VHH binders against SET domain-containing protein 9 (SETD9). Designs and how they scored, part 13

Target 1, 299 residues: SET domain-containing protein 9 (SETD9), of Homo sapiens (Human) (q8ne22)
Amino acid sequence: MPGRLLRGLWQRWRRYKYRFVPWIALNLSHNPRTLRYVPEESKDKVISDEDVLGTLLKVFQALFLNDFNKQSEILSMLPESVKSKYQDLLAVEHQGVKLLENRHQQQSTFKPEEILYKTLGFSVAQATSSLISAGKGVFVTKGLVPKGAVVSMYPGTVYQKYEPIFFQSIGNPFIFRCLDGVLIDGNDKGISKVVYRSCNGRDRLGPLKMSDSTWLTSEIHNPLAVGQYVNNCSNDRAANVCYQEFDVPAVFPIELKQYLPNIAYSYDKQSPLRCVVLVALRDINQGEELFSNYYTIVS

## First folded at step 23 (VHH)

Design n15 (from k14 with H109Y)
Fold by ESMFold2, fold request of step 24:
Structure n15 (fold): chain B 299 residues (1-299), chain A 120 residues (1-120)
Amino acid sequence: as target 1 above (299 residues)
Amino acid sequence: EVQLLESGGGEVQPGGSLRLSCAASGFDFSRYYISWYRQAPGKQREWVSEIYSGGHTRYAESVKGRFTISRDNAKNTLYLQMSSLRAEDTAVYYCAKQIYDSTGWPFQYWGQGTLVTVKP
């Protein structure tokens, strides 16, 4: 009993400490930085890490199979044990193509947002925000998002504590600070874009992409990777999503890494790749804009 | 070792109701989503419903409004309450859990199934 009360009080003290941000602003007053901080309540997960992983793998698998005709070079580089599982998928693909050819129709891949809908029962996309002062936002475009569902991912280059980030942080509103100090730079422009592309090229193994670079473009392949455009809540717009931090496990299908919208700045084998997902706090109807709870420190 | 044991199948009149159970063991049940699938004679196995660790659910369009999935984490048991049953619902019903091979690739582990027959 006293251990549970002391742990509860210690967690409340830690939550209070991290919510006291004025001294952080004073420490940054002469070197401008913009950081997105999350409330300490973000430690209290709505969905298990196992179901975050399971959801992401289900979506990534569906995206991969949808684009299967363009994956041949990746398949040729996989171990034989991995290749055998695709034999049935190749048979289904061949049968579908033959049937459509007999009906004089050309096969094409579905758009990623349709795959998301078929897989999770909803789709999201960026569009002009409903807020007068905000540029872009993220909306539920199809279906209903149930409470507890993974609805988005925060893309970007991941920096461990003490790694250099100039200077990309100066005037950059897309830097997300995890509870343990890990930073994610979700800016899809300027130096941030160049750094992400450089890390992507560094880690690429021939045709195998070790991260998703398409979130930097107008034609994204992972439709979840729009979280940097989810706007902050306000008195008139209550938060309907929260952030959950997720570390990618060491065992992860190499052919599906192309859909992870995050890449480590300096790949330290001691640290797993950090991802951040956005999880629904309530049922979210078609047409609603997503709003999260974070606060910004401007130095 | 993952084990899934379905029960509660049987014969029912059209419009009737039936509740299926799936007893789970060999993993931390409360942390994983679990699904129901079904296979009618001569047909491919098809997804029916699933429930996540956070409690949210999804349903195939053919069963939406008629079937309700639920879970009891204290008993490590998944349920499927079926109502307004039709002849088309006749199938072997399977409980399924997503599992991973040595590379991390996801695939389904299946129970033995339980037969539901809706009388003509």
Scores: ipSAE 0.734, ipTM 0.905, lowest interface PAE 1.0, mean pLDDT 81
Fold by OpenDDE, fold request of step 24:
Structure n15 (fold): chain B 299 residues (1-299), chain A 120 residues (1-120)
Amino acid sequence: as target 1 above (299 residues)
Amino acid sequence: EVQLLESGGGEVQPGGSLRLSCAASGFDFSRYYISWYRQAPGKQREWVSEIYSGGHTRYAESVKGRFTISRDNAKNTLYLQMSSLRAEDTAVYYCAKQIYDSTGWPFQYWGQGTLVTVKP
């Protein structure tokens, strides 16, 4: 009996070590590829915040349009000017499709991954990692991810550095630590899931969803919201993505907030919502697994 | 104020090449992705290409392998090198920057455009 328990613990550890910050820190000398050196002036930005925002809005808008028929309640809450803009976009899309397909095809709803592919030229999804005992990983499922592209988002509850996360952090391999001490709990199970849902419920404004909670389910609406499953690089697996912090602007289309896979633990309107995106460090081919460099050294 | 000024348009024979330029001002050019659009006579404006701050590029399928988008941040200038031009490439070409309204709605700011005519 004790041997099975120990084996189980060891197996769990083998999986956890790739995400366990202290272990990574202790092995930094042995895993130089896990380190990213970023000039202080760059603030760890591979791409501009403007481009991050632009990319996210492109994707979110495309998702919204794809699911337009399901957005009636949300649309009812929006100003007529915004509704009109969406109608205009739909009209353009329909004209483009008519020109191409000559087929009266009913506004076919596409899968979120397909929307991602159409929008960015690539798609990503969760699958079993190529790393033994790592569990899940994230793969490019279709297309080519170009260097510098936003490839994923790290979902989860966002905690300010002064906010208590003690219970949620115990044994939680999905805690992401930002450079300024902000934490994101990307765990889709247990207490973390409950906390996220609670916050999501708290912030909901009638039909307006102020965050994406679908990343907690098997049916994700934001295909980018899988970043918590990106494994750390190793000596054998070089990093092909990096983490980049992004603060959501105060002015953000309210109807598109439903696709933001992050929510603040505390209802503090004074602080921008922190998101973390994964950005490609090189071109990443279809079929490749994403591997991140966990540590950024500011030089 | 954001300004975009396209240039380099003209007449060219099929199979020919042309290089368009877009001079940008009024914003930090290096921080924004910039796009090319085109509008053929009687057709809707269509996306052609875009280049991001990180340097990665995207192309419409119709121009892939023939057009090359590039940027010079020092000059605040966007370029579109067009090769193997076809009659179907005849259009007014626009440089575009995404901007946002008060609600955060993204929309494109356009220049005046430059006419490219591909004819025998």
Scores: ipSAE 0.892, ipTM 0.965, lowest interface PAE 0.5, mean pLDDT 88

